# VHH binders against q9y6x5: the designs that were tried, part 273

Target 1, 379 residues: q9y6x5
Amino acid sequence: LPPKLLLVSFDGFRADYLKNYEFPHLQNFIKEGVLVEHVKNVFITKTFPNHYSIVTGLYEESHGIVANSMYDAVTKKHFSDSNDKDPFWWNEAVPIWVTNQLQENRSSAAAMWPGTDVPIHDTISSYFMNYNSSVSFEERLNNITMWLNNSNPPVTFATLYWEEPDASGHKYGPEDKENMSRVLKKIDDLIGDLVQRLKMLGLWENLNVIITSDHGMTQCSQDRLINLDSCIDHSYYTLIDLSPVAAILPKINRTEVYNKLKNCSPHMNVYLKEDIPNRFYYQHNDRIQPIILVADEGWTIVLNESSQKLGDHGYDNSLPSMHPFLAAHGPAFHKGYKHSTINIVDIYPMMCHILGLKPHPNNGTFGHTKCLLVDQWCI
Key: E = the ipSAE of ESMFold2; O = the ipSAE of OpenDDE; V2 = 0.75 times the mean of E and O plus 0.25 times the DockQ between their complexes.

## First folded at step 13 (VHH)

Design we9 (framework vhh_5j56_2; at its last look DockQ between E and O 0.84; V2 from the best seeds 0.00; counts 0 for: pae E 2.6 > 2)
Fold by ESMFold2, look of step 13:
Structure we9 (fold): chain B 379 residues (1-379), chain A 127 residues (1-127)
Amino acid sequence: as target 1 above (379 residues)
Amino acid sequence: QVQLVESGGGLVQPGGSLRLSCVASGFTFSGSDYYRIGWFRQAPGKEREGLSDISGSSEGFTSYSDSVKGRFTISRDNAKNTVYLQMNSLKPEDTAVYYCAAGEYIRGSDHWTYDYWGQGTQVTVSS
């Protein structure tokens, strides 16, 4: 039978949590597989863009999911975390589950990975759960393992998404050791449950499993606020996204809006779209607004109110606090190998290789991940 | 159709204790790691203040504001679908209307929101 792959994301799992907290179950997983200590993700370091970059191998400007909140001026459509199901937003790329299930004798399964409940290019994951945050990890895992073990045509690619530690990272902040220790212990127990379930069902030795995340988390504070209302009147712009990267659609001459914002705070960079640093690969899509504001790490852009969150992400992707990790186990992977860093877009061509799929054009480099794989020469 | 009903407010002397109850219905609280029920208060002329909350997870993760940490304890009884706030060592500054609220976390959101609110119960701390 064709090789099988399960891709798991624990949202907001900062890479250095691995060294700062105890993870007996995850460390056992790593010991018998591979670890990439830092994954350099894409800017903006937000949930929807980075999850789609993993499964397409594309920068945000190429796959079209450029933020968690978007506006398209031509169609007048809006995208948000509660309004994400219009295929219009997703159709600028072909994610791996679509390519996989269109092959003979293959299907795909999904438990709530962003986009898997949307018919992208008129194709929805063969088996899927509609997004619902109230569904337990156990129920998500039970559905995924049932589909992996019982489907015709067989499920060869599956995804599983979990909201922690992102939710708790926002609420407590990554520096709250008391609360984050309890949260991260729970997540390690869930990883233990995942491995135990796969062993009980006879899947563990022949299923390739990737455990990764989309971004990290940095500490915020009520002492580090940037108040936009103190610098510019609401009437001069439409706010598409707020913090830590604000997306500004000017209602008046954009140079005038830029000039009002440029000196608003020493802790915020203001970019005209054409001046966005090339290293972000974040310019060549109409969904990227004419002006963006990029807060310094740990600073929060607000409109004239306090912020309720103590942790955030979305900052510059060069920041180590924004980087997740990647761990993997299975017949395709070496055992006991650690690798320093890869780019998040490199995961897609690696997954295509494991599954025997021809990748679509993408920004990943297969050579960056070949040392993780037993069938490749690493020298 | 989420409903939250508070009870247990009243008049108490400084240093005294009260227990507030919040009875919930119309959603699956104890079956989700991402639903939370919390307690808030608002004194006249002041902003509404978050005090404590508890998750629906099996672990029952809690949080406390600095203003009440060590004096207030949040707990739940899943059989009664009820969340409690035990308030000890009460001070005149604790005088306010106390509300319970429920909310959830959704992937890709930037912060928690509490979308469902009770009607409130008055707590007065005075001699």
Scores: ipSAE 0.410, ipTM 0.722, lowest interface PAE 2.6, mean pLDDT 91
Fold by OpenDDE, look of step 13:
Structure we9 (fold): chain B 379 residues (1-379), chain A 127 residues (1-127)
Amino acid sequence: as target 1 above (379 residues)
Amino acid sequence: QVQLVESGGGLVQPGGSLRLSCVASGFTFSGSDYYRIGWFRQAPGKEREGLSDISGSSEGFTSYSDSVKGRFTISRDNAKNTVYLQMNSLKPEDTAVYYCAAGEYIRGSDHWTYDYWGQGTQVTVSS
């Protein structure tokens, strides 16, 4: 039987939640599998970019999804949560579900993973759900497991996406122990449901399952605001993305805009595109705007508008609060093994290995995940 | 089409209590993890402010602003598709038009949006 892999994402699951809250189901999952305690994600630490990095192994500058909101100056196109289905934005890379279908006589399935309801390189997942936030986890899980169990050609790669705890993290803030404990308990219960269903269907022993996330969450406050209107007139630029990394498209001379912003706040770094730190791997793409503003952890960039968010993400990818975790179970993985850290782009070559796929050029390092795999020697 | 209808507003003395109701139609609130119904208010000359909301999830996650915490309680009746705001220990400063709104979380938006609003109900706290 061909190897099968289910990739599950709980959006915004900060790595240290595992240390600060109880997860009986997830801990059982980990006990019988592997855990990577911290996954260093890509900059910007946002949903669309990082989910695409997981399935391409590429930095954002390379796969072209550089934010949740993007603008292309040549085509005048916009990308956003409400406008994400144009293949134009996705075609700068080849995600693993496309590779899975093109390299082998196999099918892919997807439940609302970013990009899975879009034809990329004229290929769309054999089975997929259009994104709809109203669809329950149960329904998503039922579809995924049905496809994994009954499809021909067989589904060998599947993705499952869930919006929590990100949604609640934004609402309550990650430091709200009362609310977040309830939210995270529900997540653990969903993991329990997932495991139970796989066992009931006889998939548990043969299916490789990865549970991960795209980013963490940091606490925000009304006391930590950076008001751009205090520094520059709105008529001098177009805002493509706002917080915590603002993308600025100048309407006047770029240098003038930069000079007005460079000292706006001690809690915000201002970069010309060519001066963006190399460690971010966030420079070599036309979709990155001429100026970016990067707020310090926990600071919010605002205009003359109030924000209701008590938590946010998108900050420096070196911050622990931005890091998710990775847990995995299945025949490809060891049992009871814990690893300290990997890069999020390392997941792609690992998944390709598990599925027997030839990976496209990527920024991941297979060597970083060898210790997780039973068929590899741990260095 | 989605509609929200508030009721229960009126005149009350300081220290009194009032219970607002918001009846939702055109969609089922309960059972949706990523829908919320919230209460807002706007006093004359002031900006609209959020007071409380409740999720459509089975757990019924709630939130409160500092201004109403400990005094106001949000609840729901799934059978009636109705959300309530129990307001106790009312103060003159609570005088405003109160609105209910339905909000949704969308992947990649990184915020809750309230797209549907009721007509509002007047609450006046005066001796």
Scores: ipSAE 0.753, ipTM 0.883, lowest interface PAE 0.6, mean pLDDT 95
ESMFold2 (binder alone), look of step 13: mean pLDDT 80; pTM 0.807

Design yf1 (framework vhh_8dlx_2; at its last look DockQ between E and O 0.01; V2 from the best seeds 0.00; counts 0 for: pae E 13.2 > 2, placed apart)
Fold by OpenDDE, look of step 13:
Structure yf1 (fold): chain B 379 residues (1-379), chain A 119 residues (1-119)
Amino acid sequence: as target 1 above (379 residues)
Amino acid sequence: EVQLVESGGGVVQPGRSLRLSCAASGFTVSSNWMGWVRQAPGKGLEWIGDIYSGGSTFYNPSLKSLVTISRDDSTNTLYLQMNSLRAEDTAIYYCATGKYYDSLGFDYWGKGTLVTVSS
């Protein structure tokens, strides 16, 4: 039988939650599998970009999903959380579920993973759910497991997405121990439900399952605001994306706009596109705007308004608060093995290996995950 | 408690304009991602457009020339201006908000207001 893989994302699950809270179900999952304690995600550390990096193995500049909000100056098209259905935005890369269907006589399934309800390279997941935040985890899980169990051609790759603990992290802030404890307990219970469902269906021993996330969460405050209106008039630029990485499209001379912003706050770095640090791999795409503003950790960029969020993400991808974790279980993985860190782009070549797929060119390094796999030599 | 109440719907003739209002309570409109969606009879939800806290607006390309989203901070109200209405614009119009910018969809919805375009 062909290998099967279920990729699960709990949005905004900061890596150190595992150290600071109890997860009986997840810990049991880890004990029977593997854990990567920290996953270095891609810059910007936002939902759409990082989820697409997971399934393409590419930096954001390469796969073209460079933010949750984008603007293309040539076509005048906009991308947003509620306007993400145009294949134009996704076609700069090939996600793994497309590869899975095109390389083999196999099917893919998806429950609300970003991009899965869009035809990419004229291919859409064989089975998918349109995104609806009101749909329960149970319903998503039921659909995914039904497809994994009963489809022809067989579903060999599936994705499952859930919005927590990101939403709660934004609402309460990651440092709210009382509220976050409650939220994270629910997440652990969902993991318990997942495992139980798989066992009930007889999938547990043969299905490879990866549980991961796209980013972490940092604490924000009303005392840490950067007001752009104090530095530059609104008429001088168009805002494409705001915080914590603002994308600026100048309406006047770029240099003039830059000069007005460069000293706006000591807690914000201002970059011309060509001067964006190489380590971000966030330069070589036309969808990246001429000027970007990067707030320091925990600072919020605002326009005459204060943020109501007590937590946020999107900051420098080197910050530990931005890092998620990865846990995995199944026949492809060792049992009881912990690894310190990988890059988020490393997940793609690993998944391709597990599924027996030839990976597209990517930025991941297969060598970084070899120690997680039973069929590889760990050096 | 987050509440959204749409108003301004009704029966209108083709070619006319209509402005819908969304009164928000329990949160500040100017500090949140707001948007409009509609559902025509027998059809799925269609996204109309968004306005972000920074004031940036995004529109469905198919509707961009016919709609404008704005807000009044003093009254905590979101607006949808629709021009040159057609029969196919008949739908229930919903005001919605995403509590978080990184959400893949809206989290809170009003009850909707019916717009009927008929001669």
Scores: ipSAE 0.008, ipTM 0.245, lowest interface PAE 10.6, mean pLDDT 92
Fold by ESMFold2, look of step 13:
Structure yf1 (fold): chain B 379 residues (1-379), chain A 119 residues (1-119)
Amino acid sequence: as target 1 above (379 residues)
Amino acid sequence: EVQLVESGGGVVQPGRSLRLSCAASGFTVSSNWMGWVRQAPGKGLEWIGDIYSGGSTFYNPSLKSLVTISRDDSTNTLYLQMNSLRAEDTAIYYCATGKYYDSLGFDYWGKGTLVTVSS
């Protein structure tokens, strides 16, 4: 039997939610498997970039999905939520489902993981759902389990994406205990349904399941705004992305634009591209703009003086509030093991190992995940 | 202590709709895996669908367009809505539960309610 893997993401699931809220179903899942308490994700800590980093093992500068809103200076193309299906944006890397389904007698299935409805290198997931946020978790789970049970060649790698708790985290803020308790209870119930369905179908004992997320969430406030229009005339630059990492394409001399911005707020760092900290691994791609602005945790960059956000993400990836968790269960994983931290790029080589795939060149370190796996010496 | 009581069966004409109820006692429907199964005359048991504690529903593909499973937590009741009924839907309809989260099958069954579809 070839090894099988289901990769599940609950978007915006901050690692410390596990400590601050009750998760009876997820805790049972963890008890019988492994937990990584903090996953250090990639900068910028946004949805598209981090989901692609999970499945490619690459930093954003290397896989080319550098933000949720992008401009490619060479081709003059713009990327946004409305045109994210152009393979041009995704083709700088090979995600794991492409590598998997090119193996003899293997297929891949996807329930709305970012990029799975795009023909990357002219290859789209063997079975997939077109992205539609109105499709229930139940329908996504039903399709994934149907494909896992009834496909030829068999589905050996599957993904399942869910928009919560990210959507509610933006709406309420992560510190709203009453609202977030309700949201997180629902998510825990869905995890219970997932596990129960896999048991009822006879999949639970032989399927490896990873439950993880792309980033966390931090509390925002109307008292923590950075008004960009108060610092520089809008006509001097093109705004590629706004908050909390603004991407600035100067229309005039970039040193002049930099000088107008560098003292705009003590709660914002302004970087020329060549001065972006090396620890971000966020410099060597033409889609990274000549100037970026990085707001401090909980601060929002705005053009006018209002914001509707009570929670946000995208901040410095060293911030614990930006870190998700990872839990896993299955024949490849130890039982009852807790691990402190890994890098999000480490997930890809671990998944390749589990599936018996040769990984493409990547930024992950297999040694960081060895202690999770039953077939490895923990060193 | 655990009891499941189906109701709402009877004679219906083809093309009509029917809603079956399953009143539960001794446990909470919202905390348990539950389902509906039927047995037509001279046939074996046929699974209709399930509802899990989180509210996710799964259906027999042959019946998916014709049935809906729901529950009402305030009345501790499971429902089966059936539409566009045909003579082949004549059967005894049972509700059942895997009362515990980690059950590998239905532990408790109702006595069933007869549905007859005839012109």
Scores: ipSAE 0.000, ipTM 0.379, lowest interface PAE 13.2, mean pLDDT 90
ESMFold2 (binder alone), look of step 13: mean pLDDT 82; pTM 0.832

Design yf10 (framework vhh_8dlx_2; at its last look DockQ between E and O 0.65; V2 from the best seeds 0.00; counts 0 for: pae E 5.7 > 2, grease 26.1 > 24.2)
Fold by ESMFold2, look of step 13:
Structure yf10 (fold): chain B 379 residues (1-379), chain A 119 residues (1-119)
Amino acid sequence: as target 1 above (379 residues)
Amino acid sequence: EVQLVESGGGVVQPGRSLRLSCAASGFTVSSNWMGWVRQAPGKGLEWIGDIYSGGSTFYNPSLKSLVTISRDDSTNTLYLQMNSLRAEDTAIYYCATGKDYYSRYFDYWGKGTLVTVSS
């Protein structure tokens, strides 16, 4: 029987939440499986880019989902969380569910992972839910488990996406211990129910399960605002994305726009596209705008308005506050093993190995994750 | 010692609603997998639905639109809300609990409460 894999994301789950809050169910999951304490994600540390990096093994410049908001000047196409269905945006890479379901006698299932309701390379997940944030975790899990148990050809790869703790992290901020404790307890309860459901349906013993996230969360404040309108008139540029990485398309000479912006705040780095640090791997795609503004951790770029967010993400991917974790359990994984760090792009070649898939060219390194796997010599 | 006591049964007219209670002792309702099962006269057991320790609920597809399972940790009580009752809903209703993750059979059962739906 081919190995099966369920990939689960709890959006915005900062790695150090595991140390600072109680997770009895997740800790039981980890105890019988593996933990990677910190996953270094990709810049910018936003939801759509990082979820696509997990399933393609590619940096954002290589897979083309470079932000949650994008503009293509040639085609005049816009991408946003409310306008994300055009395959144009997704077709620069092949996500793992496409590769998986093109194999003989295999299919893929998806409960709202970014991109799974889009026909990427004319191929949409074999079973999927259209994205709708109002659909409960239980219904998402019911559909996934139904497909894992009852499909022909069998579902061998499945994804499950949940919006928390990201939504609450934005609302309360990660430092609000009272509210975040309540939110994180609910997530732990859902993890316990996920495991219970898999056991009840006879899936648990032969299913590999990865629980991970796309990014963390940092505390914001009304006294840490960068007012862009105070530095430059809006008529000089088109704003493609705002905070914490602003994407600036100049309407006048690029050097003039750059010079107006570089003195705006000591809490913001202003980069011409060619000057973006190489360590970001965020330069070689036409969707990356000629100027980007990168706020310091905890700072918010605003126009002439206050921010209602108390937490945010998207910052420099070297920041520990931006890093998620990864936990896994199943026949492919060791029991009781902890690993300090991997890169988020490493998850893709590991998943391909587990599923017996030939990975597409990617930026991940299988060697970084092989100690998690029982079939690999680690030392 | 695990103990489950159902209440709230009785005679009810068709089309009406009814809420059953299950008082638990010897464990915390939020620490266990729990559920409701019924047995109509002359019929076998029919699973109604479950609530998992984390609060997730799963229902018999034929009953999902008609029932809701909930619990109250402060009173250690499990509930079954039934709506639009029909004569075919006449049954003994049991609450149950268990930790057998690989079976749909509960380890501990209440004595049941009778619900009769008649004109």
Scores: ipSAE 0.121, ipTM 0.656, lowest interface PAE 5.7, mean pLDDT 92
Fold by OpenDDE, look of step 13:
Order: structure tokens, then sequence, then C-alpha cells
Structure yf10 (fold): chain B 379 residues (1-379), chain A 119 residues (1-119)
């Protein structure tokens, strides 16, 4: 039988939550599998970009999903969480579920993973759910497990996405121990349900399962605001994305806009597109705007009418608060092995290996995950 | 000692609703997989549905529209809500739980409660 892989994402699960809270189900999962303690995600550290990086192995500049909100100046198209269904935005890369279906006589399934309800390269997941935040984890789990168990051709790759603890992190802030403890307990319970369901269906022993996340969460405060309106008139630019990385489209001379913004706050770096640090791999795409503003950790870029969250993400991808974790279990993985760090783009070549797929060109390094796999040498 | 005690059974007319209760002791309902099973006269056991420790519920597709499983953590009680009862729903109803968090089989059973649907 072909190997099977279920990729699960709990949005906004900061890596150090594992150290600060109790996760009996997840710890049991890890005990019988592997853990990567910190996953360095891609810049910007937002939901759509990082989820697409996981399944493509590409930096944002390469796969073309460069933010949750995007604008293309040539086509005049907009991308947002409420407007993400145009294949135009996704077609700059080939996600693994498409590869899985095109390379082999196999099916893919998806429960609300970003991009899975869109035909990419004229291919859509054999089974998928349209994104709806109101749909319970239970229903998503039920569909995924049914597809894994009863499909023909067999589902060999599946994705499952859940919005917590990200939503709560935004609402309460990651430093709210009382509320976050409750939220994270619920997440652990859902992991327990997932494991139980897989066992009940007889899938557990033969299914490879990866539990990961796209980003962490940092604490924000009303005392750490950067108001752009105090630095530049709103008529001089169009805001494509706001915080903590603002994308600026000048309506006047770019240099003038830059000069008005460059000293706006000591807690914000202002970059011309060509001056964006190379380490971000966030330059070589037309969807990246001429000027970007990057707020320091915990600082929020605001306009006068903007609402503030108590937690946020999207900051420098080198910050530990932005890093998620990766845990995995199944026949492809060792038992009781812990690894310190990988890059989020490294997940793609690993998944391709597990599934026996030829990976598309990507930015991941297979060597970084070899120690997780039973069929590889750990050097 | 693990104990399960079903209650709420009896004679009910067709079309009516009935809620069964399962009082659990010796373990925490919210931390365990629990389910309902029934046995009609002269028939084998039929799985109705279950609830996982995290709260996820799963149902027999043939009964899904007619049943709801819930629990009260404060009273350590499992419930089975049945609607639009039919004569064929006459059975002894059992609540059950697994031995551990990830058990595939029900290891502990109540004594059952009889539900008779009759005009």
Amino acid sequence: as target 1 above (379 residues)
Amino acid sequence: EVQLVESGGGVVQPGRSLRLSCAASGFTVSSNWMGWVRQAPGKGLEWIGDIYSGGSTFYNPSLKSLVTISRDDSTNTLYLQMNSLRAEDTAIYYCATGKDYYSRYFDYWGKGTLVTVSS
C-alpha cells in the first residue's frame, strides 16, 4: 500500500507553549513519534504565506503568496481572506496535493487548508471542504478520516486546518495565562480526539501524521503603537497591508514617501523594496510593494481608525515568538526523538520523500529532516 | 471501581422524544471515550454513537438524524437524546466506556435501560 500522510495545522501555535503548558495528548503523540521544538517560518510570518510554504517548500517571494492581503498593480486584483479563490494568486507554485494527484494514481483530501479549495494549475484536491470558520473540528475530522479510509483511488495525502489557538491569541494575547491555558487545553483535547478517531478506524499504525503550525504569537499593547498618520498624509499612499508588516503603495514620488516614513518610529524599519534584507527572501516578486514597514516585536502599526489586537504575528521570522513546532508520528518517523530546529520550507521535501513523490524545485533542505526518518541516516 | 448506571428508559409512544442518562462513577466522563449501544429483541448489538474525551461526537449514519449524545462534566453524566421514536427503536440501551484513553473497544458497560416504543 502506498504511504499515507495527514498534515494538521493548528494556527498560531507558538513553540514555547509546549514548555509552558500541559499537553497530555500531544505529549503522548510526541513520545511515540518525533518533535521539532522550533520551526523557523518564512517572512512575513502570516497564515496564508506560511501555510503555502509548508506545502510548496518555497519562500514567499517564490510561491507568490506574500501576505494575507495583496495587490497586483498590473491586473489591479486584490487578495484577502475574503477574496482568495482566484487561481491567479496560487499558480506561481505547485502545492503537494496537486503533485500527489498528478504524479500518481492517488487522491488528496483537504479540510480548509489555505488554497485547497482553489483549482491550482487546473487541479483541485479530489476531496475538499470550502473554507468556513463555523464548521467544527469534529466535522472536519470526520470528513478527513472518512476520505482517508474509504476513498478510491485512495487518499494518500490529506490536510486538516484549525483556527486555534491563533484566534484566541489575537483576542487575549499570548501572555494571558488563564485564558490561553483554557484554549490550549481544548487544543490538546482535539488532538486526543484526532488520535482516538484514527485508532478507531484502524488508521493509526499505518498513517503518517504531522501536527504543526504556521506561526507563533507575540504580546501587543496599547502602549506600543506606531501611528502612520502622524508621519504621512493618507493621500500620499495606498495601504495594501497594515501590521506588523505594512505594504505601502505610493501615490506620489516613492522617495518622498520613504523620507516621510523612514523616521516615523524607532520601533519600525522602513525598506525600499530593493533594500529589503536578503535573509527575508522577500524581494523578488512583483506583488511585494515598493515600500514595506516592519514593526519591532510587540509593536503595532495603526491608523487612526484601526482596531488593536492583544496578540499578533507577522514579525521577523527570526523571533522565537513567531516560531511554531512540528510533531510527527507514523511508520516513517522515529519514536522518542527530538530535534531542535528546522526551516518551515524543509517540511515539503520531507513530505515528498514520505509519499514517494518527486518534489518540484524548492527552497527546503531534505538533509535537515533526515534524523526524523527511520529510513535515513542521521549524521 | 468503574460503574455505569443507565436511567430514563420506559414506555413511550411513537413520535415522542426520550432522553437517557448514564451516571458514571470511578472515572471522569470528560476524560474518556464513551458511547451508546442498543440491543433490540432478537437482534444483535447496534452502535448508536460515541463521544470522545475532547467532545467530538460520532454517530451511526442510520441514526444520526434522530440522536444526540452529550455530557455534563459537573455531574459526570452521559446523555442520549432520542427524537421521533419508532417501534423499531425498542431495545435495551447501554452506555459504555473504554478501558483507556485510546481504547478501540468498550470494556465497561452499564446494565442497560429498556426503552419500549408502543402505541
Scores: ipSAE 0.676, ipTM 0.879, lowest interface PAE 0.7, mean pLDDT 95
ESMFold2 (binder alone), look of step 13: mean pLDDT 83; pTM 0.841

